# VH-VL binders against q96il0: the designs that were tried, part 5

Target 1, 167 residues: q96il0
Amino acid sequence: APERGAERRDTAPSGVSRFCPPRKSCHDWIGPPDKYSNLRPVHFYIPENESPLEQKLRKLRQETQEWNQQFWANQNLTFSKEKEEFIHSRLKTKGLGLRTESGQKATLNAEEMADFYKEFLSKNFQKHMYYNRDWYKRNFAITFFMGKVALERIWNKLKQKQKKRSN
Short names: E, the ipSAE of ESMFold2; O, the ipSAE of OpenDDE; V2, 0.75 times the mean of E and O plus 0.25 times the DockQ between their complexes.

## First folded at step 9 (VH-VL; framework fv_pabinafusp)

Design pab9 (at its last look DockQ between E and O 0.23; V2 from the best seeds 0.00; counts 0 for: pae E 5.8 > 2, placed apart)
Fold by OpenDDE, look of step 9:
Structure pab9 (fold): chain C 167 residues (1-167), chain A 120 residues (1-120), chain B 112 residues (1-112)
Amino acid sequence: as target 1 above (167 residues)
Amino acid sequence: EVQLVQSGAEVKKPGESLKISCKGSGYSFTKYWLGWVRQMPGKGLEWMGIIYPGDSDTYYSEKFKVQVTISADKSISTAYLQWSSLKASDTAMYYCARLEYYFGEYFDYWGQGTLVTVSS
Amino acid sequence: DIVMTQTPLSLSVTPGQPASISCRSSQSLLHSDGNTYLHWYLQKPGQSPQLLIYEVSDRFSGVPDRFSGSGSGTDFTLKISRVEAEDVGVYYCMQGTHWPYTFGQGTKVEIK
C-alpha cells in the first residue's frame, strides 16, 4: 500500500495575535494587521461590571473576529500558493525557466496575471458567497445584541435616576 | 516537519574529489529551490548556487561556477555539492538551505552544515 | 555583485536594553514584482543560520515580537526591543533581489 505522504497542509498557525494592549486601556484596542489575514485584530475591553448581555456581545464579536481572521489567513495562503503555481505553469508552457538568466525570480506581466485573477475568482466564487452570507448573519446577530445592550443601559440609567429621586 | 540533513564532516587532501549531500524531508522536494552556502572559518556567509530539483535548473555565483558542481537526485530527495579537485582554500562549513517562494522569497530552513577540511 | 554593509560589526548589549543593526545595500533591493527581498538571519554560536525577518519586516514563524525589521530601497534596520541572553550570535542581512544573493559582513551581538 503506497504510504500516502500526508501533505501537511501548512495550516496558518492559529497564532492569536500576541498584541497586548496597554494594561490601562478602558477601550477596545486595534492591533496592527495580522501577517496572514492582513486584518487588524481588535482586543475587546472587558468592563469590571460587565452585564451578561454585554459579555455575550463581546464573545460574539470575538468569535466573529476569529472566524474572519482564519478565513482570510487561509484564503491568502491559498491565493499565494495558487498564484505561484500559475506562474510556474505559464513559464513552463512558454519554455521559460523559473528564473531569469541573471538568476532572478521570473515573473509574468500584468496581462498574463489577469488570467490568473479571473480564474481564481471564478474558482473561489462560491466560497466567497458563503463567506458573505455568514458574515452578514454574524453581523446581524452582533447588531441585534448591540441593540439589546443599549436598551439595558438605558433601563439601568432610568432605574438609578428613580432611586436618586426617592431618596 | 521540514528538515535538511547534510552528510558528515569530511577530511581530504588537496587534489582529491569530494561530493557532499543534503537530504530534504517533510516537504515536496521537487517544488522548492535549494541553495548552498559557504562559510569559511571565522568568516561570513557566501551563496554558492541554487538548484531546482524538479528539473535540475541551476544558478551559480560567478565565484563558484567553475569551482563546484551542484546537482540533485529527486528520487531520494537529495542535493549535492561536489568538487573535482579540492584546494586548501575550500576548507569551510557548507550549508544547504531551502528557498521558500510560495509565501515570499526567503531561505527558511537550513541544514546542520558539513565541515570540509582540506589539509596536506 | 550587490555589496551589503552592516553597522556596527559588533555590539555589546546589556540584557533588557534595545539593540539596532543597520544594513545598507549598494543598489536598490526593490524587485520588479514590487517586493523587497531583504532578510535577516541569526547564527547562534555553533549553529546554522536561522531566519528572523523576511522581506524587510515580516517575522518568521516562532520569532519573538521583540524583533522587528524596517527600511526601504537601500537602507534597512533590524531592531531588538529588549535583548535577551538567547539573542547572542551573529546577525546577517541578506539580499535576495539580485543574483548572486549576498550577505552583509555580520554583526556579532554579545551580552555585557
Scores: ipSAE 0.543, ipTM 0.828, lowest interface PAE 1.2, mean pLDDT 91
Fold by ESMFold2, look of step 9:
Structure pab9 (fold): chain C 167 residues (1-167), chain A 120 residues (1-120), chain B 112 residues (1-112)
Amino acid sequence: as target 1 above (167 residues)
Amino acid sequence: EVQLVQSGAEVKKPGESLKISCKGSGYSFTKYWLGWVRQMPGKGLEWMGIIYPGDSDTYYSEKFKVQVTISADKSISTAYLQWSSLKASDTAMYYCARLEYYFGEYFDYWGQGTLVTVSS
Amino acid sequence: DIVMTQTPLSLSVTPGQPASISCRSSQSLLHSDGNTYLHWYLQKPGQSPQLLIYEVSDRFSGVPDRFSGSGSGTDFTLKISRVEAEDVGVYYCMQGTHWPYTFGQGTKVEIK
């Protein structure tokens, strides 16, 4: 997936996938996994007769997807960067070379890498707590508006039934 | 916007010392490796070495290990390439470039280059 | 050191026509992590090099779709689907899999 490169590499690129669904589609479309977030983006269908409630729901879903994609893209980038920095630091303090005999990056064994995974989890505990809270808040709002749209559609069907009987 | 601004062209004689600079801006200078690349007149590109300004950890290509010194002053976001005694064979264009070491090992942003001319 | 060999060394292209540049390494650029660190740069006349393609096929920010990369192991190709006047300059491949980093000798692309 193409990305804009106006941002620092310390943060993930700000855009989600730039995939392009079929020109005319009346359904949501699920694209391939985004390179940075590993999440599959959804291209949301815009109905021609979209009500204000339907528009609100669609925008909430779009905003939630963008927020979620950005969070995981940033988290994956941070994980990879901190892993490599940890490896570099441990190799340096042990007096080992940064590269193997072949010139490829040196690695640490599984026992040594376990220290990194523990440190990363502890450092990011609070960030993941806030992510979970915000994720539940967003999904509750989406579910609530899905219910309101369903009720609106039922009322519109009843109005159409009453109009036809009056004729 | 990421920028690397190098010091101006230098005309020197063999045996003289020289220190050229590369000032980084628009990004976290201490969080990226920075490399030096030589381009001799009419020739291709040649990697010289890299430095991590955050802790001054430095690695050289074997060809350049004893010929130049790479350093950085993180307080002013500036990296340096230094010769104690220039040779005529050091005549070249020298680029600094930011290295994306962790996500593909490529140079993404380059300075404008510093032309060093060494002639008797 | 890994030797990077580019073919051709110079190339004259009619505007709007495709161009193809080959790069061969003296040994595999496949890293044990499964990635291949082969990159392409363009040095326009009087300018510093600029990154075009990283990791064989990924376009850097702001690089047009007409540039594409492909290959594996030791053989790699940069393609320009429609050469434009702004594409003139010297193209270099670079490997980042093994220290020391090494560049190809360059391919000069001109408009005819």
Scores: ipSAE 0.090, ipTM 0.653, lowest interface PAE 5.8, mean pLDDT 84
ESMFold2 (binder alone), look of step 9: mean pLDDT 93; pTM 0.938

## First folded at step 10 (VH-VL; framework fv_pabinafusp)

Design pab11 (at its last look DockQ between E and O 0.38; V2 from the best seeds 0.00; counts 0 for: pae E 5.0 > 2)
Fold by OpenDDE, look of step 10:
Structure pab11 (fold): chain C 167 residues (1-167), chain A 120 residues (1-120), chain B 112 residues (1-112)
Amino acid sequence: as target 1 above (167 residues)
Amino acid sequence: EVQLVQSGAEVKKPGESLKISCKGSGYSFTKYWLGWVRQMPGKGLEWMGIIYPGDSDTYYSEKFKVQVTISADKSISTAYLQWSSLKASDTAMYYCARDEYYYGEYFDYWGQGTLVTVSS
Amino acid sequence: DIVMTQTPLSLSVTPGQPASISCRSSQSLLHSDGNTYLHWYLQKPGQSPQLLIYEVSDRFSGVPDRFSGSGSGTDFTLKISRVEAEDVGVYYCMQGTHWPYTFGQGTKVEIK
């Protein structure tokens, strides 16, 4: 079987959001939308006295964000590429040039593009189903750890109050 | 890695025919437009035309439409620029470049250039 | 054809100093799809052109952060925050919005 040369999928560059929060910020910051994913990145605050459980929650949130950014960046690149290929093929089938009389890149109307959107959604349906499943799993895990961190904080506050009453 | 490799330098006389080549590798040659750019000695860049190797659809700048022929052989991932009758004014560096059509209208990868000298 | 006008045509810069190149188009480069297809290329001495900036402000892969692009409509600027010896060459703006594609005249950048 001839090895189908892996078409190097032009992976979206891992665009580390160039958004740098102020160094003295004690809060999470939301950056502008990423160019490739169109998702707003979150810069997570790191407390000076971060507990092991808080650290685990932060890491899980960061990993989930990176996963989500990469998924949508790749999906948007795929969409853009397939859209242009569709437009080119349709223009050619109609005997139309790539340029209008004004020298602009020729486009298709909304009705002609409806077929593309339908086909694209159909083709990517399973991929979106897997994405949604994994998104829910990740968010459930994050929520669970948020609950644990909240309980830890309550317990630490109670211990501090008891120690102050004993002195 | 995406690479464009052009044929070697050419020295010709006025009235002679010439065909230079550009071979693409590291990408799907039939799915990307390829352009030719002229640079006369000590001058700027001039776009000549583009070809889609998948079906040989070709567009020229009006200045070059009757001066040159752009073609491609997709079986060997090679594009061509040819003259039927060279002029002294055709003395220039010729570059091939991949035209990124999907994400914009720009050349992202370039050949090393082919120097064409036309002298009596 | 769209005429691209660069200013200045020559620039001599001390290493570590900033540089700025302007590019003006004879018509708006805003495409009907909402994008502006204005790009910047560098041709180093004895080399082929290389892409620096695409779509006004986006750096191509491997391009240093000292390069930045800005502008809209008909007026565009390339900035180099700190010029280095490796930045010597001819800079070209290019429009890809209108057929045929056209380049500026080029700006020669030299080190003092």
Scores: ipSAE 0.459, ipTM 0.816, lowest interface PAE 1.3, mean pLDDT 90
Fold by ESMFold2, look of step 10:
Structure pab11 (fold): chain C 167 residues (1-167), chain A 120 residues (1-120), chain B 112 residues (1-112)
Amino acid sequence: as target 1 above (167 residues)
Amino acid sequence: EVQLVQSGAEVKKPGESLKISCKGSGYSFTKYWLGWVRQMPGKGLEWMGIIYPGDSDTYYSEKFKVQVTISADKSISTAYLQWSSLKASDTAMYYCARDEYYYGEYFDYWGQGTLVTVSS
Amino acid sequence: DIVMTQTPLSLSVTPGQPASISCRSSQSLLHSDGNTYLHWYLQKPGQSPQLLIYEVSDRFSGVPDRFSGSGSGTDFTLKISRVEAEDVGVYYCMQGTHWPYTFGQGTKVEIK
């Protein structure tokens, strides 16, 4: 199914959606879908006593979100541009007008549009393969750091317990 | 950065011809529709028509269809609005604007405007 | 042609106070693709128009969240939750559902 992306410029606008989380939030926040990527951004909580390891994990998650949103925003941009170019070209070849009687944009029937969808998927197949590879690499790294943070938190809890026993 | 740069202000007499320009940069000029909008002094906005520079396909609002000619030269990324014989009633500000045709039907970037003054 | 009617035509507000502008179309702006192409522009004094809201409620890049749009069918509203000095100018609604595109007559917003 086609997704709407950011084709208002030759490239998608940078950044996350316009949703602003509450000023004093102690939780990660999931905002509304970004118009350009159609993904829901996570607005990450930064605790007062964030360890260097926790900071590395948060930054990796933020960078992965930005990378993922940019990929899909760019794909949606390419999809929309190529779709409209395909429709325009086919209408011209058939000698048909670009607008209906009501003044709305003319389109092609579902059978004709299927040709576009097949071509688009085929043309972008390698790009999606690279995306999947990089997605798994990033998720492996995130999982690794989550494990390290979990161990760090257990260690700190044990140090607190040992302090109480010493007194 | 998407930019639309229009030609300078014009002072003309009734009956003279005029061709004003709009140069697009920072995007694929031939892949976006470009529209013209008139604003008469102290008045609102009026859509005049639109062109697809890739193949010069055009559409005019009925009130402007025979009054003006919209054209483009894709080799220099420039669109034009042209009168063969100006009238005093053509005195207005004229904007070009890029149509975000792919996702919506709205103007996302506008030129700075060209003031055309027609008086004797 | 689709007639777009704005109300009020002029609005004088105290800085920091809310403002609301109505736009009514002569026909439904619901496109056959299920979207509604109703847009809002601001023309600041001496400037070209700039896009604020597209597709009824979506803010354009760089537009502050104090601007919001709502509505459906033929009735639409632009709200400014807290008017600031840079918000003065003329606001236009525009329909993009049908060629030719048509604009409302404009609403001048000024500071008291």
Scores: ipSAE 0.188, ipTM 0.660, lowest interface PAE 5.0, mean pLDDT 84
ESMFold2 (binder alone), look of step 10: mean pLDDT 92; pTM 0.935

Design pab12 (at its last look DockQ between E and O 0.34; V2 from the best seeds 0.00; counts 0 for: pae E 8.2 > 2)
Fold by OpenDDE, look of step 10:
Structure pab12 (fold): chain C 167 residues (1-167), chain A 120 residues (1-120), chain B 112 residues (1-112)
Amino acid sequence: as target 1 above (167 residues)
Amino acid sequence: EVQLVQSGAEVKKPGESLKISCKGSGYSFTKYWLGWVRQMPGKGLEWMGIIYPGDSDTYYSEKFKVQVTISADKSISTAYLQWSSLKASDTAMYYCARLEWYYGEYFDYWGQGTLVTVSS
Amino acid sequence: DIVMTQTPLSLSVTPGQPASISCRSSQSLLHSDGNTYLHWYLQKPGQSPQLLIYEVSDRFSGVPDRFSGSGSGTDFTLKISRVEAEDVGVYYCMQGTHWPYTFGQGTKVEIK
């Protein structure tokens, strides 16, 4: 059976958040909501003396953010596409045009759209379940590394205090 | 890759009928609106109308509603623009373009154009 | 119909210099869905129009970073940070917010 050419899913452009934090920032910055995902991107600060453990935590946070941004960008695109197809089909079934007499885009009422939302949620339920599972796994890993970094920082502070008492 | 291929240039006399074509490939032809845009010699772009090939739903600009007919044959992924009686003023370049309507209302891919010359 | 007014209608630019084109609409292009359907096209000499920018500021696939779009409501701008010889052509703004679709008059960009 010839492999049906994968319809190039309109992948959301990897929206490099145009948000640039101030160059002298010593903190993580939160950008405005991304246009596609509607999630606020975080720009992670990189310390001059970043430990290998701190670096690993930062990378894990960044990868998790990128994963989360891509998931929601794709989900929102899928939702928008299916919503427009639903509206178009329903308007046609009613013998209504795509535009009102005033030239505005014709829409459906809230009751008619309720069917769309129910069907969309049902269709995407499994996808959301997998997302939630992976989200928890990633956040658990991040939290674990946060704990390790905290312990490392405490240990380094204690060593510095001992060295100052011996001199 | 998304492609729109139009029929060749046409030279006609006033009063003659004409039908030009636009064939789509590289996408689901029945799921995207296709538009026609006129460009008179040395002038700007004018939207004429759009068609949804999946069901042949068609909308026209008021200026073109009685001047032309837009149609499609989904079996061969082809849209058409036709005149029953050409005028000298119909001399122009005609473009077909795919309308992205899921995420916005913009023409993302264009045909190469069909030059129509109407002269006595 | 929405009238789209471009300024200037002609622009001659030295290579490597910036260019700016304005597009004004007779009415706000903010749609009820919260989006603004203002788009920019380039028609190079002897070619079909090509999409540059959609929805005010989003670059279409393959469009160089030197192109940027901005604006809101009724006032929009296309900027080219460094004009190249390949940027020669006629630029059109288009609105998709209101029916029918309407284009600007076009702005011819030439190299000095």
Scores: ipSAE 0.458, ipTM 0.805, lowest interface PAE 1.3, mean pLDDT 90
Fold by ESMFold2, look of step 10:
Structure pab12 (fold): chain C 167 residues (1-167), chain A 120 residues (1-120), chain B 112 residues (1-112)
Amino acid sequence: as target 1 above (167 residues)
Amino acid sequence: EVQLVQSGAEVKKPGESLKISCKGSGYSFTKYWLGWVRQMPGKGLEWMGIIYPGDSDTYYSEKFKVQVTISADKSISTAYLQWSSLKASDTAMYYCARLEWYYGEYFDYWGQGTLVTVSS
Amino acid sequence: DIVMTQTPLSLSVTPGQPASISCRSSQSLLHSDGNTYLHWYLQKPGQSPQLLIYEVSDRFSGVPDRFSGSGSGTDFTLKISRVEAEDVGVYYCMQGTHWPYTFGQGTKVEIK
């Protein structure tokens, strides 16, 4: 499992959740929001004798969740770091200290921050376009496999029902 | 692996100058604040000041503002703490530590410490 | 300056028993951004301080889950659910909400 906040380098920590589900859950369940991505993880149940198709679907959902969590964790980290660097630079240019008279970290008002927000959105426009493409691609695949699993379960239910009635 | 390696122990006499060093490795040295913390013999921890090595922007605790100079040489990833004239009251252990500025304000990685002894 | 007061200043604990350290600040540590910058450090004998808990309750990398932090405003607590031999040392709280950064006077934890 990934370590939360363990190494504050230029990127978010790998594997951002250390949440541990209750002892033995028989179903998927949703944990609290991850500190870095702000997304709620799904903790997937692995049933006994999971079919190959069910395993493929579960792995795809797990991989998509990790990909999505990592993307937003990295974006949030980058946003926070670049915001504070912008504030630092502007306060220095204005000859102001990093702290208010009360000793708390100084900030810029919304008008002063407007250039930062515009630049950040512009700089990340292409990255978000590729994210959206990949998000749709992954969700299309997941939907396709969910349909296949649903049909497999229907046919297995029918096969079991027929076997019981023939006895 | 983030590492902060400080210069070795010093034994000095009152009135002498001293410059101790802290070399950072395993991270982007110019993108993180670095601070200095004093621990007098048998006492607790005192924050002395911080530097942003990327532009050498430096801030001091008012207690230490006149007593020491904090600087950095980003070409060799090294920060410095310097006295122009040591006093016996400067006898202490001095730590450098990396400051997490963005998500909180805490020192996450510490150097091994430099013991400075000033006696006549 | 924000005064950080720790209690007790010293405690001796039988291995396997719990320990609790209190830290009180002279002013609220709630930052205008909504976060509380209260941190805990351990200085083992002959070693540098090491970060245990940041932002009241978040454990730093490699810190065992027997360490936990809680509190708000001006009152904070570090708990060790089962003290082990390697937990010996001096524990410090620190506030990062206001300059200058200030530390508590320390709590020395020993094994009986």
Scores: ipSAE 0.013, ipTM 0.610, lowest interface PAE 8.2, mean pLDDT 83
ESMFold2 (binder alone), look of step 10: mean pLDDT 93; pTM 0.943

## First folded at step 11 (VH-VL)

Design cx3 (framework fv_cixutumumab; at its last look DockQ between E and O 0.06; V2 from the best seeds 0.00; counts 0 for: pae E 6.7 > 2, placed apart)
Fold by OpenDDE, look of step 11:
Structure cx3 (fold): chain C 167 residues (1-167), chain A 123 residues (1-123), chain B 108 residues (1-108)
Amino acid sequence: as target 1 above (167 residues)
Amino acid sequence: EVQLVQSGAEVKKPGSSVKVSCKASGGTFSSYAISWVRQAPGQGLEWMGGIIPIFGTANYAQKFQGRVTITADKSTSTAYMELSSLRSEDTAVYYCARGGFYYDSSAYYMDVWGKGTTVTVSS
Amino acid sequence: SSELTQDPAVSVALGQTVRITCQGDSLSSYYATWYQQKPGQAPILVIYGENNRPSGIPDRFSGSSSGNTASLTITGAQAEDEADYYCNSRDSEGYHVVFGGGTKLTVL
């Protein structure tokens, strides 16, 4: 019985963008768009004297970014795959080849693609709704921690000023 | 060719409401997002909101929340934008536009535009 | 709400290259879309995504992005390119659509 080669499900490699910002950077870096998610990754700066609260914020931002990257990478892959399958199936049904006489990839018109979009959106509606909800929750949490960090920084500055006045 | 045909110019009094229609012709209406964008005289483009007809759910810009209602009738391939409590500052050209899908380009784009509807709010 | 910022006006000599820039936090996550608008006309899509050009748009139009900025480049500006150019993107939360303030391009 010939061993059916396990089709390596091209799992979108969790390809952390290999973009390495310069070590001496004192700010966040934005990388090029990821090839799968098409989202630009942010490389977060790590201060030498990072507070526990700042660290929590940074980690939350990083986790949120990773979650977002993974979501869109998967969605884009699924979309592209299903779109291609749809196009191929429709072309086949029409008795058309995958390539035009000029050698270009045969495409469907916008009207024909509307059916695909309708089906795809309908199929992924719940997933999209959950994503939006979770995205909102994560952003709210990030904003909340940003506020906390801002308050901590203000407090630390005030303490330093008091200490300087007492000396 | 897909076209968006909008309703005619409107003259309204302050405090009244206006409802602008946008009918799609030459293509499928339900599968694409419809956005409403306005432009005051000599000003830039301002996104008001959008609807995906197939879902019937609309999103609104924060500035217009509570005052704008966007609806779509799939049977007639027509989108509507209703703006209430009109002010002089609402004097603008209102455009409907067909939006592309995010999945295709990782961006929101509007590839087909209506010709615009002029709404004048005057006392 | 994440805002997109553009220079209000730029000028270019006929046949020269001009770059119109758009800046905003949302552009770190999303691509910009570019529209051309001439007086009394509806906007026309000119660039979307990384560098996608709709049918009918000349090849002298191109798009690029860097960090939190996006750029529309017109290589070899023509007289007919005189128009207002608007960048557009999703907001940082991905729920809303935002426009830049627009850039008036004058061809000299």
Scores: ipSAE 0.109, ipTM 0.719, lowest interface PAE 3.4, mean pLDDT 86
Fold by ESMFold2, look of step 11:
Structure cx3 (fold): chain C 167 residues (1-167), chain A 123 residues (1-123), chain B 108 residues (1-108)
Amino acid sequence: as target 1 above (167 residues)
Amino acid sequence: EVQLVQSGAEVKKPGSSVKVSCKASGGTFSSYAISWVRQAPGQGLEWMGGIIPIFGTANYAQKFQGRVTITADKSTSTAYMELSSLRSEDTAVYYCARGGFYYDSSAYYMDVWGKGTTVTVSS
Amino acid sequence: SSELTQDPAVSVALGQTVRITCQGDSLSSYYATWYQQKPGQAPILVIYGENNRPSGIPDRFSGSSSGNTASLTITGAQAEDEADYYCNSRDSEGYHVVFGGGTKLTVL
């Protein structure tokens, strides 16, 4: 049956999408949330007469998006699996079944779920530190190449003006 | 069990600002979304914005963009909502509510609500 | 449209069944949650994740959805069920939280 009313995953952690850049004035497109990462991909526009430097920038942005999507897809899967395992383990320790008498999935109270959330964050702290470092590194590289592309465009305009005025 | 305690009622003049606090007790604060919801007299619930304190970034409803500021202090487990350029139409009860753990998409609901803070704007 | 719309009022005879409806484009992609609010009180969560009840919410409360419509059903309505009911979800882009306009339930 088509999925309706089923839980759709929230946007990336931060209250705002971590890597869903705003639309560009050059016709980049922002698509719907990816099913696994819950990030909104950018569909990058390829302009006519794209220089090698412009192409490298676009590919770096694409690769950064793919890296980010893969990280969050893996983290969401890990979170879901570890949550279910934690619930099952605690229910079995209490001698309770996996389902209530009404057929709903048994769950833990908010305090017990908070224990899981703290454990999950603690276990994944180093992985998130490395992710944040790599995210900053990639974004600084992207910003650097954006600057180089801007200078290349200015320089090309100046060269064209100088050639027209030489003879 | 987690409880949200809000600051007391306020009476304000048009053009001023108000800052409402929301203190979480008995649980983890920083990794849960905190939303602000208001209700004018005789009207429905209106979401103003929210924050996930561990990241410090806030998201605002378009209607309030530019005049609401939502912040959090992790060391005191307290969220704040400041509304500027007050008008008589801003007279309402302002609620804070705890959303889900930021990783857990299946916990999309607000289970814990503050009692509300009445803000009256009159000349 | 990202708006959630609800009928402003519905009535039910004591002991009868009533449905409170919420419509919006985003409901095909995101769950509706349902809140009960009595005068002078903060809202209380009654249904989340399609049809899950928090502890303390009676079995007579249930949720369902089809297409762009979510429904809260109260089977065997009681006098204490008289309240305002709000649906809540995300907007179509998934970033903002939105509430329906609310439905005043009167138990006759």
Scores: ipSAE 0.021, ipTM 0.608, lowest interface PAE 6.7, mean pLDDT 79
ESMFold2 (binder alone), look of step 11: mean pLDDT 88; pTM 0.918

